# Ledger of designs, part 33: VHH binders against TBC1 domain family member whacked (wkd)

Target 1, 363 residues: TBC1 domain family member whacked (wkd), of Drosophila melanogaster (Fruit fly) (q9vgl8)
Amino acid sequence: MATAPRSLDTISLCSTVSSCPDRNGFYGGFQRTDKPKEPLSKAQIIAREKKWLYMIDNWSIYMSKNYKKIRDRCRKGIPKSVRPKAWFYLSGAYLLKKKNPNVYNELLEKPGNPTTIEEIKKDKHRQFPFHEMFLDEQKVGQIELFNVLKAYSIYNPKVGFCQAQAPIAAFLLMHLPAEDAFWVFVSVCDVYLQDYFIPGLEVIQNDAGILEGLLKKTCPPVYRHLQKHKVEPLLYMTDWFLCAMTRTLPWETLLRVWDCFLAEGIRVIFKVALVIIGASLSRHKVRKTCTGLCETLAVLRSPEEHIVEEEFIINNMMRLNLRVEDFQIEHTRQKARRAKQKAQQEAESSGSGNGHRRNMPTL
Key: E = the ipSAE of ESMFold2; O = the ipSAE of OpenDDE; V2 = 0.75 times the mean of E and O plus 0.25 times the DockQ between their complexes.

## First folded at step 18 (VHH; framework vhh_7nfr_2)

Design k5 (from m4 with Y52S Y101S W102A L104S; at its last look DockQ between E and O 0.54; V2 from the best seeds 0.00; counts 0 for: pae E 4.1 > 2)
Fold by OpenDDE, look of step 18:
Formats: sequence, C-alpha cells, structure tokens
Structure k5 (fold): chain B 363 residues (1-363), chain A 120 residues (1-120)
Amino acid sequence: as target 1 above (363 residues)
Amino acid sequence: QVQLQESGGGLVQPGGSLRLSCAASGFTFSEYWMSWVRQAPGEGREWVSSISGSGGSTFYAKSVKGRFTIARDNVKNTLYLLMDSLKSDDTAVYYCAKDSSARSGDFDYWGQGTQVTVSS
C-alpha cells in the first residue's frame, strides 16, 4: 500500500484564512503571525527612529565614514516607520531614482516583450496570495507588481523576467511606493543578486559551491551528512537565494534579514542559509533519521519553527565565525575548481577526435 | 493524474552512451522543473540532474557534470537524459521526478524507473 505522498500544496491551502489581517496584512499562510512582538519601549523606538532619520539626512557621510554604525543599526533591526526610507537609501535606489527621474514612467508606457508580459501575468497571482495587497487581480498590489516586473524586464532586457523575482518585487511593494520599489528592485537584481536571474542560473551554481565550502567550515558534521547522502546545495538553496528568503522565512525574520541584506549584501543570505542548514541537521538524532536524499531535503525545506525565528536567525548569523576573507577564499577555490573542470572537459573532447580518423582502410 | 514513464535504459559498456526518456502526463509539463534521480543497488537515491520548465536552466550533480545532458521537449511532454562516457558507478535505476513547484529538488511525483547497467 504505497502511502500517497501528501501533496504539500494541500497543506498550505488549509491554513485557516482569518476574516481579519494580521499586523502585517496577512489573512493566512505561513507568514501570518498572531504572536505579539516583544515590545520595545516607545522611547526606544523613537530614539531609533531619530537616529535613522539623522543618518538618512546625512547618508553620504555615514556611508563613507561610518558604515559600521549603519551596519550595526541594521543588525539591531530597522524601525517599521523608517524601514521603507532606510531600504531606499541602503539599496542605493535613491541615487538611481535621482539619476533617472522619469524612467519608470517611461517604462510603464512601453509595451514590453509579449512573451515576458504573459509570463508575468501568469505568475503575479501566485505571489503572497494571503496578503491584503495581493488577494486578487483588482488589488493595487497585483497591478503594481505587474508594472514593476514589466518595467524591469524592459529596463534590463538581458534578464527580462525570472519567476523568482516576483516574490522580491511583491515584498518590496508591501513597503514602498511602486516607483521606489522599482528602483530598490533594480538594485537588488542588478547589484545585490547580480546575474542571478540570467538564463542558465550560472551564478547560483557557483554560489552552491561556496555555500558547501562554508558549510564544511562552519558545521562539519552537517557537511559530512550531506556528502554522505549526496545532498547538493542546488537542491535546497535555489529558492532561498533566488528569492532572497522572501518565500522561506517568517515575516518578522524576513524583515530583519532584509535589513541586514541591504546593508551587507548577499553574504547575509549565505549566513542565514548556513544557520538554517546547521541548526536543522545539528542534532545527531535528526541526522540519524535522515537516512537519504528525500528525508534530508524534507528537513531542510521545513525547518522547525524555532530555527527560523527572528532572534534565533539573527543571533546565530552574528555568531558565525565567517569573515569577508572566508567568502573570498571560497570563491577563489570554486573558480579554480571550475576552471579545472572545464579544462578537463576540453581535453577529453579534443582527445576523442583524433582516435577515429586513422584506421579507415583505403579501399 | 500525474504520470511519469521512463524508458531507454539498458546494458552498456563503460564509455558508452544511453539516452533516457520520460513521458509526462496529467499536468502542465512546461510549468514545472523536472529531475532525474538514480538509485544504485543497496544505495540511497542520488540526484542526477534538473531542468527548468522552459528548459533554459539546467543543474547537474557533481558526479555527472560534463557527461550527462538533461533536456526536455515541452511539445511532446518528454524529459530526456543523454548519458555519455558512462561508468560502472552509473549503474542504477533512473527515475524521472516532477518537482512540486518551479523549484528544483522538491519531488512530488516519481516514475517507475528504468534500469541502466554499465558493465564490461
């Protein structure tokens, strides 16, 4: 009696849709939260807000002379009230917009690629279907999502549209006006996740090697487990990286991660991934129950709630003994590995061509 | 109902080539990532390759990279695996797998598999 694998799609649909949205606009889904947020005192919030506003007013100076302070404040979490503006500045989107004052509107007037337009239309309704902005096609969120994605596809025709971009764009639209969201999105796609969305996904394949190398360093037992069961990073990291964790993390955790991500770049996504992987498989008992590929992937794709909790992620991310140099070393190692593989393939392809020409007997 | 049917397996000598096919039905084939997974005797399942719905992106396991080529024909609803430079270690039952979403590595449906044997 083959137990029919319970389609994971049905579990997501039975989330009790509330008649009222949560504090973040969710009527249901895994990102809905009814948990009270640990109350920063009003005074603390106000103090943080003032600090951020002051930094933003002096942004060029802070970025050039006191980036550490910006970074540290991002790691503490950006106040909700200033988060949109902070993201706009952190991403460099404010400069992009300033340099291109009418470009977004001009892009909206352009028809775009018909094929890309159809792809965007098919995918837009799949983004945060339980959020108040995206409940249906008539909602402003879906309209603006289409606009932002279309505009970007025209703006960067090399990329066009990748489905993994849609949740990022939607996520930004929840926080920013459409034009501002567009420029943050441009920055994210063209700078933070540079070339991630190019057909062939070569960059993420490279980064898979980096993630594996970093995992070997940070959590050797987990690395060995994954090697034993031949669980390669591409099997679990793709959604995490291409979507910048927007589909993986609880909402509050996601916000904190993005605060750091915009400040520190893609390294934050690596660190978050390492925390999730390490924590999910850290217990020997768990590894013992993961007897193969599917079991291991199931654990990685459905991390325990406490592992993806805001404090857990941020604290453990900060505890990772990874320096910028560690990333560079691993990057160089992976580059060398690929070069060697390519050279081997070229040698094998050239060697097979010379053997068959000799023995045609001259009839 | 989702159906996946593998074919093209057989006996081949080391260094030889095989082409596997997987006929897919019961879903919009072009919207899903598809994967090949193999299982050697006495071993666990090993991921081999994945391909995006459009076919524009392909992933390969380290063990097969440079030797195997995954492809798809969305008009024919067929997934392919071209296997070159076969080794004894490639001996396995090869399964076609559907990914649950536009994501690689989340397998929700499997074929019955086709046997590939690499031996002298």
Scores: ipSAE 0.894, ipTM 0.962, lowest interface PAE 0.5, mean pLDDT 90
Fold by ESMFold2, look of step 18:
Structure k5 (fold): chain B 363 residues (1-363), chain A 120 residues (1-120)
Amino acid sequence: as target 1 above (363 residues)
Amino acid sequence: QVQLQESGGGLVQPGGSLRLSCAASGFTFSEYWMSWVRQAPGEGREWVSSISGSGGSTFYAKSVKGRFTIARDNVKNTLYLLMDSLKSDDTAVYYCAKDSSARSGDFDYWGQGTQVTVSS
């Protein structure tokens, strides 16, 4: 775990786990920051707020006729005051809520699957444990987190509950009222991260192959190093993608990445991952010290602070030499590979004439 | 504290099968992803397979997909690896490893390992 940077001023006021929250509500953990934030000028903030409020008031027009302006303003960062409403519109949750009046409350009245309920109860207390909203089970944040996750498990029983969903739901509850957070959560899980959480987690395995192919294109020396040491992408990217970086990035960077993610989709997560991998391992001197699996994973799990800073991540992901076509090519390649693997597995099991059940315990 | 103990290794012929077990204690087994990692003579460690805390999701390295099966028994706190269609390049010491509560590749606890040898 990385320790938060501390000034002498904040050390005098706080212990290792602070007695007072930072500006984002954290008492501790790596997402807490004591670094001062140099804000935009008051005039710049007001101007951006006015532009966003005008866009939201005219959302259908901007979405249909000027999406590039929405995207570009997301890339600049959404002002804190309007960000929750902007996310609600960007995700399409406003339409989901309008189309489904009272559905969230109806889902809360249902009992849910008992096994799933127990899994949610075990997992909810681990989400952002040093954040003021989630300190204990009596906090409204943990109560609402349980409700959102339970409601979703009933809403989409093909998924039920995946542990990776809990940090996403908790993150949204830090910004939005519970029902609004639920509909943004539904959109993220069912549209942005489509099929990611279906049991078996097959889709993330395909996306690991896509990431590997994109890394080969964007940073061949790093790709070759990872191949040499047999460091497969599923080892380091699974949490990044399934949790949409909510457990990976410093807070301010995470907010900026999500501003882009809700506008541009999963490709943003791919680009952020490529920046982290490339910047962490691009120097030959660093690769020389990463002589094995564990050393390489440690570098990727704990990237240098400057690599995950807000401006570095945003600027470098926009500078990547990747187009939509590059993603489409890799997606098609991995889909074909998956289909070939499935056909071969079917042929081998059928062609063997052997219907043995393996001596393997039940799950 | 945390203890992981592998067993079930041995000598097999190419095309043969083995079942590895890993007894776990000292932590809430069902909360954590578990992995198998192997180390061939003169080589670095190579990830083999991982399984989610519930057992509902399994991941396999390209080199073993379709031949190996990972499973867990959360009542008995035991991790398994069924190895089928074994090849000579599967010869290695096999370790079970505890991951974090999410799949992050943070293997903080390891077993002693069990030797698997596939003779020609």
Scores: ipSAE 0.399, ipTM 0.798, lowest interface PAE 4.1, mean pLDDT 86
ESMFold2 (binder alone), look of step 18: mean pLDDT 84; pTM 0.851

Design k6 (from m4 with K98R; at its last look DockQ between E and O 0.65; V2 from the best seeds 0.79)
Fold by ESMFold2, look of step 18:
Structure k6 (fold): chain B 363 residues (1-363), chain A 120 residues (1-120)
Amino acid sequence: as target 1 above (363 residues)
Amino acid sequence: QVQLQESGGGLVQPGGSLRLSCAASGFTFSEYWMSWVRQAPGEGREWVSSIYGSGGSTFYAKSVKGRFTIARDNVKNTLYLLMDSLKSDDTAVYYCARDSYWRLGDFDYWGQGTQVTVSS
């Protein structure tokens, strides 16, 4: 049909492959960059590295007595050389690994659920296909990705495997040895994104409502535009949140966002989403060209490059007029709304079925 | 080639029920989010509902939640929309749409649509 979304040009653009990887290991795709990164001076880098290593060596003290310092240093960006170790500590994975010696190896020895194993095998090829670690099945990255996802599916059988988890696990393997990556992955899935991956995906639906309420506060004209065109947040935010932005942001921005995310939690993902939505649609000229559902979604799915640049995202998410209390208020409103909807649905179903005999087969 | 064909539309009284079907072919149906999108006369397209997997993950627009039920049969490669408590403003052409892999709202293939009319 001629009104289909613009997916053809995106695939063609993503198929461009260079003969050598960029500084981050990418041969192609939207996360590759040929732009040089202007580094801090070597003295500044070394000084920041020393501060981070000292903080890690005194982690319990900083966490209990000076968490603000941890947060502020995460917001400045973690030096590349220290980032894997910092993430390991920020996530609490160091404690998980310490309390569970040999558990990862034991999980790898188990066969796993056969249908889950087949799902993982089919999906692992889709993760960062232009990155040197994941180019094909012979690469160790795809082998380790399979192992981490299999181990998790056995570790938490209530979830099993959700395809949205694969990019998170692959992303962590690009930074950490497999067992360390596994424990950070467990923490992200079970604490940071608690219950997101339970079949039914019901928790993300509550968070979509929270995002909508926060957008009303932070950028009312954009909120009104989305309401007018019936563009509900689940349509554009589901993969942003379930994959923790790993499929959404340019590489350097993604790293900075994760530095904040592991320190401050899911509120960072909310703030990044609000910046993208607001900046993409804040100009009236842009909203005027978004005459319907598909046009508006296209703008949100392909934000202008300057909107997703590192400095823009970090600076604007810190400038949002949002406090922890604003999130708590919206969470309470959504919980009440969901409880009221469940009660209404049960009353209507009981009433509609009460006057008729129903002997239908079960599904 | 990816093909989506809707059926089951028709005329129904307010408060009535209707079931739409969408036959899918040319792709691995079970791997994709599938959506219903509708368009009332003179209006833009409006998302109605989406479903992923074996049917446990369902999303509904606010305007239809509690009244509509989306379902799929991955053996028959068929998407369904059960519409209950129909109102006059549910009158629209209903489209079956496929979302790009794990990018909900990126509707890359559409059916031809089936007309639903709710009137006395």
Scores: ipSAE 0.752, ipTM 0.905, lowest interface PAE 1.1, mean pLDDT 87
Fold by OpenDDE, look of step 18:
Formats: structure tokens, sequence, C-alpha cells
Structure k6 (fold): chain B 363 residues (1-363), chain A 120 residues (1-120)
């Protein structure tokens, strides 16, 4: 009796939906957590908050002269109370908003592209369905999600809308008022993930080569395993990168990763990916059980809980001996590789053109 | 019920071309990534290509990049694979697979496959 593969459209809603949300607003799903957070002392929290507030009040000076201090504080995690404001400043959204007064409201009044609007409507209900803000279409979260995505699609018509943007926008709306979320979202899409959402998804394809090169450097046994089974990075990184880990990581881990991501950029996503890949396939026993493509992908998609824990991710991310130069080297390598491939394709296409026009005799 | 049915496989000479088709039913075809995966005799499954729901984004394995073209017709609920410059190493059963809504490489449904043989 072959057990019919349960249609994965049923996200196993058998996650026990609680009658009460968790501390983060989740009634269920994989991002719900009932695990107590080891509390920093109230005094420590207050001290951290004060430091952040002071930095924010002096943001220009800190960014120019003391960026290391900002970075290091982000790596330690931003206090919950100041996180929205910190993200607003880290992303540069505060400048965007200041330079573009009332633009968000103006965008809300515009009709947008009808096709894009329909795409947004289809996807908005799929975002964090177990979170209190997004439970149904009448919830403020879904309304604001539509508004932010619509506004962005009009703001940047080159991108329009990509489905992978929706979880990012929803995630931001959980932390920020709609207009502030919009400007952070603009920064994320246009700066942090520049050109990621352009039709064709060329940037992520390029970054797949970078990730592979970095994996070869950081975890050669895992790299060899993936090469042996022809598991290309696009098969596991696409969701991670396009959604900026919003659909992949436990909530507390996600928050910490985003604290770093907004401070340090896309390199953080690479490092997190490398940690997950490396840790998931690090054990020889695990690699032996991954006898092919599907088994390997299954392991990467369902990392062990400890691998995606906040402290594990952050600590191992920081231990990755990857410099900015390493990313640049891989970027240059990938660029050269692409140029070579293009030249080969052009040569092959030009060489096939000298086929003999056999003069069919005019009968 | 989700159904995927491949067709268009056959015998072809090296350097030849084939067009595979996959008819999809039982789901909103345009909302899913679709993929081609192949399996050579005695080998494991190999990812070949994927295409986004809207058809605007396509991914290719390194082994087929520049030779294969994935396409889709969302009106006909059909996935295509145009295979040019075929090589002996392309001999395999080719499967159509549905990916999860947002997760490329999360294959949840498979067709029965179609045999492609590249031989002189």
Amino acid sequence: as target 1 above (363 residues)
Amino acid sequence: QVQLQESGGGLVQPGGSLRLSCAASGFTFSEYWMSWVRQAPGEGREWVSSIYGSGGSTFYAKSVKGRFTIARDNVKNTLYLLMDSLKSDDTAVYYCARDSYWRLGDFDYWGQGTQVTVSS
C-alpha cells in the first residue's frame, strides 16, 4: 500500500495551532516557539537600549567613524524595543523617507499594473498564515502587505513584483509601520538585494557560483559531496537568498541574522548559507546516507534544529574565515567564467553559420 | 489529483535535437516552479533545468547550459524542454517534476519519465 504522498499544498497544518500566540505572534508553524529565551538581565537590556538610542541620535557620526561598533552591536543582537528604529536607520530607510516625503501615500493612490496587482493578491495570503497579523484578509497585516507590495511595484517598475519579495515585506511589517516598512523594503530590494528580483534572476545565478566557490574553500568535503551528486547551489539557495532567509530560519535566528544582514549586507546571507550547508553535511555518516540529489536536498531543506539555532548560526558565521576579499575573488572568478561561456556560445553560433548554402539549382 | 505526463523522448544521433513535453493537470500550473530531472542508467537523478511560474526565469544545470532550453505554456499547462546539440551523456530517462511553490529543488510530484537515447 504505497502511502499517497501527502500533497505538500497542505503545509502540514498539523502543526498544533495554539489558541494563544507565542511571544512573537505565531499561533503555529515552524517559526512558533515556546522555548524560553535566556533572558539578559533587565539591566543589560536597558544598557544595550541606551547605547542603541545614543547611536541612532548620532547615526551619521557612528556610521562614518565607528561603523565597527555598529556592526559589533548588531552581531550581539539588537534589543527588541529598539530593533524597528535600528533597522530603519541601518537600512538607510530614514534617508529615503526624508528625501521622499509623501511618496508612499502618493503610490497608494495609484492603481498600479493590473497583472501585478493580481499576482500580489494571490500571494499575500500565503505569507506567515499562522501569524496574528496575517491570519486572514481582514487583518491589517494582509492589507498593509498588499499596499507595500503594490507601492513598491509602482515605485520600481523594472522589478515590479516577485513572489519572493512578499515574505520580506510581511516580515518587515511585523516590526515597522507600513510606510517605514516600505522604505526599508525599498532599501532591501534596491540596495541589499540589488537586481535579485529582476526577471531572469541572473544575479542569484551568479551568486550560486560564488556560493559554490566559497563552499569549496570553507568545507571541501561537503563541496565534493555536492559535486559528486551534481547538487547545484540554485536548488537549495534560491529560497534562502531571494527571501533573505525569512522562510528558512527559526524566528529568533532570523531576527539575529537580519540584525547582521542590515549592517553588513548580502555577505551575511552567504555566511549563513555556508554554515547551514557545512553543518548539515559535515558528518561523514550523513553524507553516506545522502546517496543522491533528492536525499542531499532533503537534508539541506530540513537542517537539524541545533544547526539553525540562534547561537549556532551566529557563532559559526563569525568563525567563518571569509574576508571581503574572498567574496571579491569569487565574484571575479565567476565573472570571468561567464565571459568565457558567452564567448564560447558566440563562437559556436558563428561557426554554424558557414554551412554551405547549397545553391539549389533553379529548376 | 496532480498529474504529470512526459512525451517526446526517442532515439537521436549525436548533435541532434529533441523536444520534450510534459502535460500537467490537477493544480494551478502557473503558480509553480517546474523542473526537468534526468536519470541515466546506473546513475543517480540529475537536475537539468527549472522554470519559474510566470516563465520569465529559467535555470539550467552546468551540463546542459547553452544547449537546452526550458519553456512553458501556462495556457496549455505544458512544460517543454528543447534539447539541442545532444551528446551520448544526455542519454537518460527525463522526468518532469513539480517544485514547491517557492522552493526550487523541492520536487513533490514526478511524471513517469520519457526515454531519451543519444546514439550513433
Scores: ipSAE 0.915, ipTM 0.972, lowest interface PAE 0.5, mean pLDDT 91
ESMFold2 (binder alone), look of step 18: mean pLDDT 85; pTM 0.866

## First folded at step 19 (VHH)

Design f1 (from m5, 13 letters changed; framework vhh_7pa5_2; at its last look DockQ between E and O 0.55; V2 from the best seeds 0.71)
Fold by OpenDDE, look of step 19:
Structure f1 (fold): chain B 363 residues (1-363), chain A 120 residues (1-120)
Amino acid sequence: as target 1 above (363 residues)
Amino acid sequence: QVQLVESGGGMVQPGGSLRLSCAASGFTFSEYWMSWVRRAPGKGPEWVSTIYGSGGSTFYAKSVKGRFTISRDNAKNTLYLQMNSLKPEDTALYYCAKDSYFRLGDFDSWGQGTQVTVSS
């Protein structure tokens, strides 16, 4: 009885699996890097570490009085050695854990929803298959991934489990102990990406309108191109936003983006998306070669390497000069638009019901 | 091998309704996002709608939102598109498409299509 070869969903596997992991634990895949990181001097690293440790020790004061310093240091990038602790504090997970002693362990003892459990089991092996923690089902990463996702599904039954959560949880487990990762994950899902994972995925649909409005403002030529070819934001932003870029960006870029994301919120994801979209389609020559939906999506899904490079993303994200007010304005505009559409649909549905009652002849 | 077979197309008057079906085989149907894409004569492909694997989440193009309803029966490995209030601009070859894992709009397989014609 020949066991049918499990159809390896061809993630565009840069095919070369190395015998040794890279500095981040990857044996292969697009997030593997052999490029040396331009080293900050040891002295600079130590100085940054000391600053972060001092901030963490005085976290309440810094958050209340010196948030700008926290933000600016996140934008410069958090040192690898302090990043886990920094993320734990930035996300507010340290408070959640403190307020909920032993809750994680209690959740682990609960059976959970059987359907949700099966969904998690089916999806856990698909997360970072080339990373040392997730290579097989016996690895600690896959075990802890199951535990974190199960625990969360019980913790927040309104959400349960969404497939998009799995790469986020896995990414956090690479940096944090399981319980700490769980509380950061809770913060990310319930606060940073509030209601994103509710069945129906309505929030991302709303945010698609916001992204489109912001793109119209920041890059009108690209907006017009996407409109011309009917390339709606949902077709390219869904994995970016639902997965918080964990499946989209090179590893070093992802780390820097998350440093900012945890400090500044979902606006960072919008800005990163705008940079990618704008840069990928900015050249007139590229837009001319994108003659339709498929070609345009191909460009957006496979941005040139320099566009997703760490410094390129961070620098251009800062240059977008989008204020909080710009997001609020666009949010209000999209809300009004949706209200109008709903009212129109209700009017059309009510008008079709009155026509058929008149002509029953009274026999 | 992935197979997608569309049916239910035809000619209808403006304001009419049609229901398209797509029979899927060769993969675990319930694990994948499924989409409808259409191509009008002389135009490129246009995304119409997408549905999540469990059927709990649906997405629609602006042009069809409120008129079309995507659904699926995972037990029958069948995708559906209910089209109401059809317009002449809805005339197209409609394709059933399988999305790549967790990538809305990344179509890795397409059917042969079914023709929908909206004319007076």
Scores: ipSAE 0.874, ipTM 0.953, lowest interface PAE 0.5, mean pLDDT 90
Fold by ESMFold2, look of step 19:
Structure f1 (fold): chain B 363 residues (1-363), chain A 120 residues (1-120)
Amino acid sequence: as target 1 above (363 residues)
Amino acid sequence: QVQLVESGGGMVQPGGSLRLSCAASGFTFSEYWMSWVRRAPGKGPEWVSTIYGSGGSTFYAKSVKGRFTISRDNAKNTLYLQMNSLKPEDTALYYCAKDSYFRLGDFDSWGQGTQVTVSS
């Protein structure tokens, strides 16, 4: 007498649809918003735009001699009008495009692996269905999404296509022309999320261990609660990391997180995750209601609005008691744990020839 | 209508092996992450293992890693769990679960379960 299956969480994507898109292109869904937070004055916006354009015009100098300035300006938020160009430079895609003239167009001319093509076609229907670019199959956005994913699968056949890449590619196409989006996508998949999408998905499993170790340091009571209820990090962090938060955060927070992510790398995703986990489960009152696996996961996957607001996320990321050394320590620990697990598995498989099995009973 | 039917449970001694199967229908099986979840008597659900795609991207809870092997046959719409080196603490009702698209840990739909009992 099994209990009935757990009801699907209500997905905000089934909310009402507006007759016009918001400022980010959404007709509906949880990422739509009708009210921006107290916007900067026009003068402040123009001043920041000028600083960013100057920095982009002198990019090599800033990257080599004053990277801290780039990072600090990313943390303040990139003005909307400059953000696409800033991301193109931050990712290093401008160099990739320059080094590889015509490569994107050449990749588009190739047929691709038929199995991979079918997987891409099935998945493109699911990306941002209430966004103006992706409303139907005839929209340029869906055509460009297919092209970018296909081109990448040919460009890096070791990876091919992973479902988690589709929301990243779609997200970039909302900001950049197709070829530019392709090169940012290549940089994100091959550098920022290096080896994440190789079949086997082994790297995300190592990063889950790193996150768990960092959580033990940043919020021990939450760590202990998750251990008690056997809520392993892969259960909540996998889509956060593989999709680089593109399906997880309110839109304005997502943009701010990506401003930092393209400047500082994967450590930003770790820090955002730690803020969400810590803030969501830090109160005893909340943990008390999380008596099992499903209840605890529900809290982590539907964080309270104030926890995922722009300034809360950005400020608390910077306030975490973590240094770059802490990440390296955890990386080393996880590498050692993997090596030990592999040695144990080899010993158990090889040890059967050394007489470690039970003897067969005599009849 | 999504249907998941588990089979292959039974009684074994500690150290023994079992292979669980789950027949799936009512959805495009190959597109979804598939999981095994277990429930020991008087306890809540515990995640066991998850598999993505046909190429063997597999994930295991710490308590079963190295002993259990998840697999799938997308042509037969069937999920498997090979359980070796079974321990008394593995005693539970084992459920096949479909995760919602790309959201590991949602456990969107469940079967009725198959009982595994490990005792002397």
Scores: ipSAE 0.646, ipTM 0.870, lowest interface PAE 1.7, mean pLDDT 85
ESMFold2 (binder alone), look of step 19: mean pLDDT 82; pTM 0.832

Design f2 (from m5, 16 letters changed; framework vhh_8emy_2; at its last look DockQ between E and O 0.54; V2 from the best seeds 0.64)
Fold by ESMFold2, look of step 19:
Structure f2 (fold): chain B 363 residues (1-363), chain A 120 residues (1-120)
Amino acid sequence: as target 1 above (363 residues)
Amino acid sequence: QVQLQESGGGLVQPGSSLRLSCAASGFTFSEYWMHWVRQAPGKGPEWVSSIYGSGGSTFYAKSVKGRFSISRDNPSKTLYLQMNSLRPEDSAVYYCAKDSYFRLGDFDSRGQGTQVTVSS
C-alpha cells in the first residue's frame, strides 16, 4: 500500500507547476506568488520613479555629497521599472563596463577551463527551474547564464567557478541584459562578497563566526539555545551568504533586500540573517520544540511567512541594535581566534608528548 | 535512487585513529556538498564535517576541528573521514549525507551509518 516517496529533488511540470507564470515569471516553486501587489498608488509609483531617474542622472553628485539619500531610497524599495538601472549604478558596474569595452565578448570567445566548463553546464540547469527564463536548455536564460559564468571563470581564474555563484548570476539575468548582468556579477563576487568564492571558502567560515558573535550580542537567549544544541552557524548561514539570499527569501523580500544590499554591502545580509534567526527562535515555546539539530534547522529554513515578509524583514533589520563598530569588533575577534587556532595546530603537529590534549595553551 | 553506505567504524581505545568511508551512487557525486553527521545514543544528530568540490573546501564542527579530516575522491564516488585523537564523546553512529548546496539537515537521504565506539 505504501508507495516510495518522491525525491524532493525530482519535481515534474504537471505535479507542482502552474500553467502560466506569475508577475515575476515563476510557474512554480516557493518564490511564486499569485497575490496582487498594489501597496502604492500609481501617482506614488510615478513620483518615486522620477526621483530615481533624476538621482541616476546625477549619480556622481549623489554618491559624493548625499549617499544617505541613495541609502534611504533603497530602503523604501526601488520601483520595479527603475530597479535594473538602479542596481547597475549601485553596484558600480556602469564604471566597470565603461572601463572594459569589449572585454565580456572577448572572454566569451575563449575556451575556458574544460573542467570548470563542465561544472557550469551541470549547475546552470538547476537554477530557478520554475522561472520562465530558465525552464530548459533552449531558453535564453540558460544560454546567458552559461556565458556569464564562463566569462567570469576566465575573468577571475583564482575563483574559477563556485556552485553558489550560479543562482546569483541567474538572478541578475532576470533583471539585466547579459553584459550588464556580467559586470554587476563581477562587482558582487569581487567587491560585495570579496574572496567568498576562492577555493577553500575560508571567508564564509570567518563570517559564520562574526554572525555568531553578533547573535550573542543581539539575541542572547537564542544564542544560548543554539550553543546548547550544537547548532553552529555554518549549518544555516552558509548558503544564505554564499548565494546572497537568492535561494532563501520570498521573491518580493529578496528584491527589497538586494536593493539594500547593493547600497550598504554585506552588513545587510548579516542583518537579514539575524532577523530571521531572532524572530524564528525568540519565543520560548518555539525553542522548547527545537531540542536538537534537525528541529532547529527546520525552523530556520522554513520560517513562518510573516517573518520573511518584505516589510517585516526591512523594518526589523533597520531596528537592530547594531552599528558598523559592532561588525568591526567581531571581525577582529575572529581574526584573533583564527591566529590562535593556527598557532595551536602548528604546535600540535610538531608534537612532543604524543598526548591527548584537552587544554591547549593560550598564546 | 540515491544510495550512501558508510563503513570503517569499530571499537577503539581513546587516542586511536579510524578512517570512515562512504560509498555513493545514484547521483552525480562531484556536484554535491558532502557531510558527515553523527548520532550518539539518546541524543539528536550532530554535524561533524562538510566538503565541497574537488576537496579544497572543508568545514569542521568546533568539537572535531584539528582532529578530524574530511576528504573525497570524486572519480570513485567515495567520501572519507579521518578521525584522529579519538575521545569517548566521539562515540556515535556516523552517517554521510549529501546536499546540492551547503544545507545540512536532510538526514532522510543518509545511509545506515557505521558505529564508532571509543571505550576503556
Scores: ipSAE 0.663, ipTM 0.875, lowest interface PAE 1.8, mean pLDDT 86
Fold by OpenDDE, look of step 19:
Structure f2 (fold): chain B 363 residues (1-363), chain A 120 residues (1-120)
Amino acid sequence: as target 1 above (363 residues)
Amino acid sequence: QVQLQESGGGLVQPGSSLRLSCAASGFTFSEYWMHWVRQAPGKGPEWVSSIYGSGGSTFYAKSVKGRFSISRDNPSKTLYLQMNSLRPEDSAVYYCAKDSYFRLGDFDSRGQGTQVTVSS
């Protein structure tokens, strides 16, 4: 009886709860860190902050003429002090807020869908339970989380509420005021992760094909292993993509990934996934021990600490050297594949209808 | 205690249809992803299909996509697998499995399974 590998959530429950939060507000869980961050010099931090502030003050010009500088600075990591403002601008949330004055407050006054409200209430307490903002229902984090999720469900009734949205909203609330967090959240759900949260999850199913195609290109031995054991991407990527890695990565890694994600889009999530998959199964010895579906999924869902480390992820993500064209090619390929499958299904359904009409004997 | 009981398996001919059922108890059925997995003799477990708690989202393995349909009845706490156009390669013990969390991918409990044999 192979002991099912304890999910990351079970590991987080066994984490020692400290009486004091860490530098990021965590009392426990896998995202708590007591490791000192290699300090940039104060001078370096200040210099970076000044550069970001200047870019933000000239945002339209930088986005139009100097996007490469924005991207490169995001890849280096955004200073903690300017990160909220940077994310607000990177996501386009500042324009959304400007175009929709008081809309957030109006949404808060609306009752919303009762079923959706109940779903949100059931899920809100599950988000970052070891973070100081979300420790209990009376904490500002849980209150604002409910508000943001409710507001969004009313704002975009096509989506309503998906459970996978909750960790994203909670993550944003840790960095931004509620209204700003709401507009960044709108941007993330409606633009960055467009249609991801629609019932049926069709978009992620498409993206599973893209991920598989990219993996075939970037790491053929790992691709072959996954094919051999019939480990399909949906079994391990769903939580990564729907939650934008918020439940998967260590905190410092997550922050760096989001700096890039907001600048460069969903391609960053693909690249991070490819790094995790490739590194986790790169060693022949590891693949040999993964004799089936369960063992392979265990490795992918519980990557070694060094694989999800900040510098490891960022450096290897940059080394993948995947171009925008590579994604477009795979997207086109997957679209064609789906069209073919649909046509086959329609042909099979139409062929079964014609057989039974002939033999009514004319009495 | 989580209990899962599969039924509906049997011997059928290629091209035929079969419907499997899984009765669930001991947990809040509607809150979890539910899965079908199968295991053929001498082979490892293979994922077949998954369905979310609300029933609105369904995933299928490439090998069964277009032929199989997963569904659930939350009031009766029953999971179903409609299998159409059955093939000899679909022969296996089919297991109903519960997800560990409110996310897809961790199987923490399964039933005893039901045998499906597709043979001429």
Scores: ipSAE 0.682, ipTM 0.882, lowest interface PAE 0.8, mean pLDDT 89
ESMFold2 (binder alone), look of step 19: mean pLDDT 81; pTM 0.834

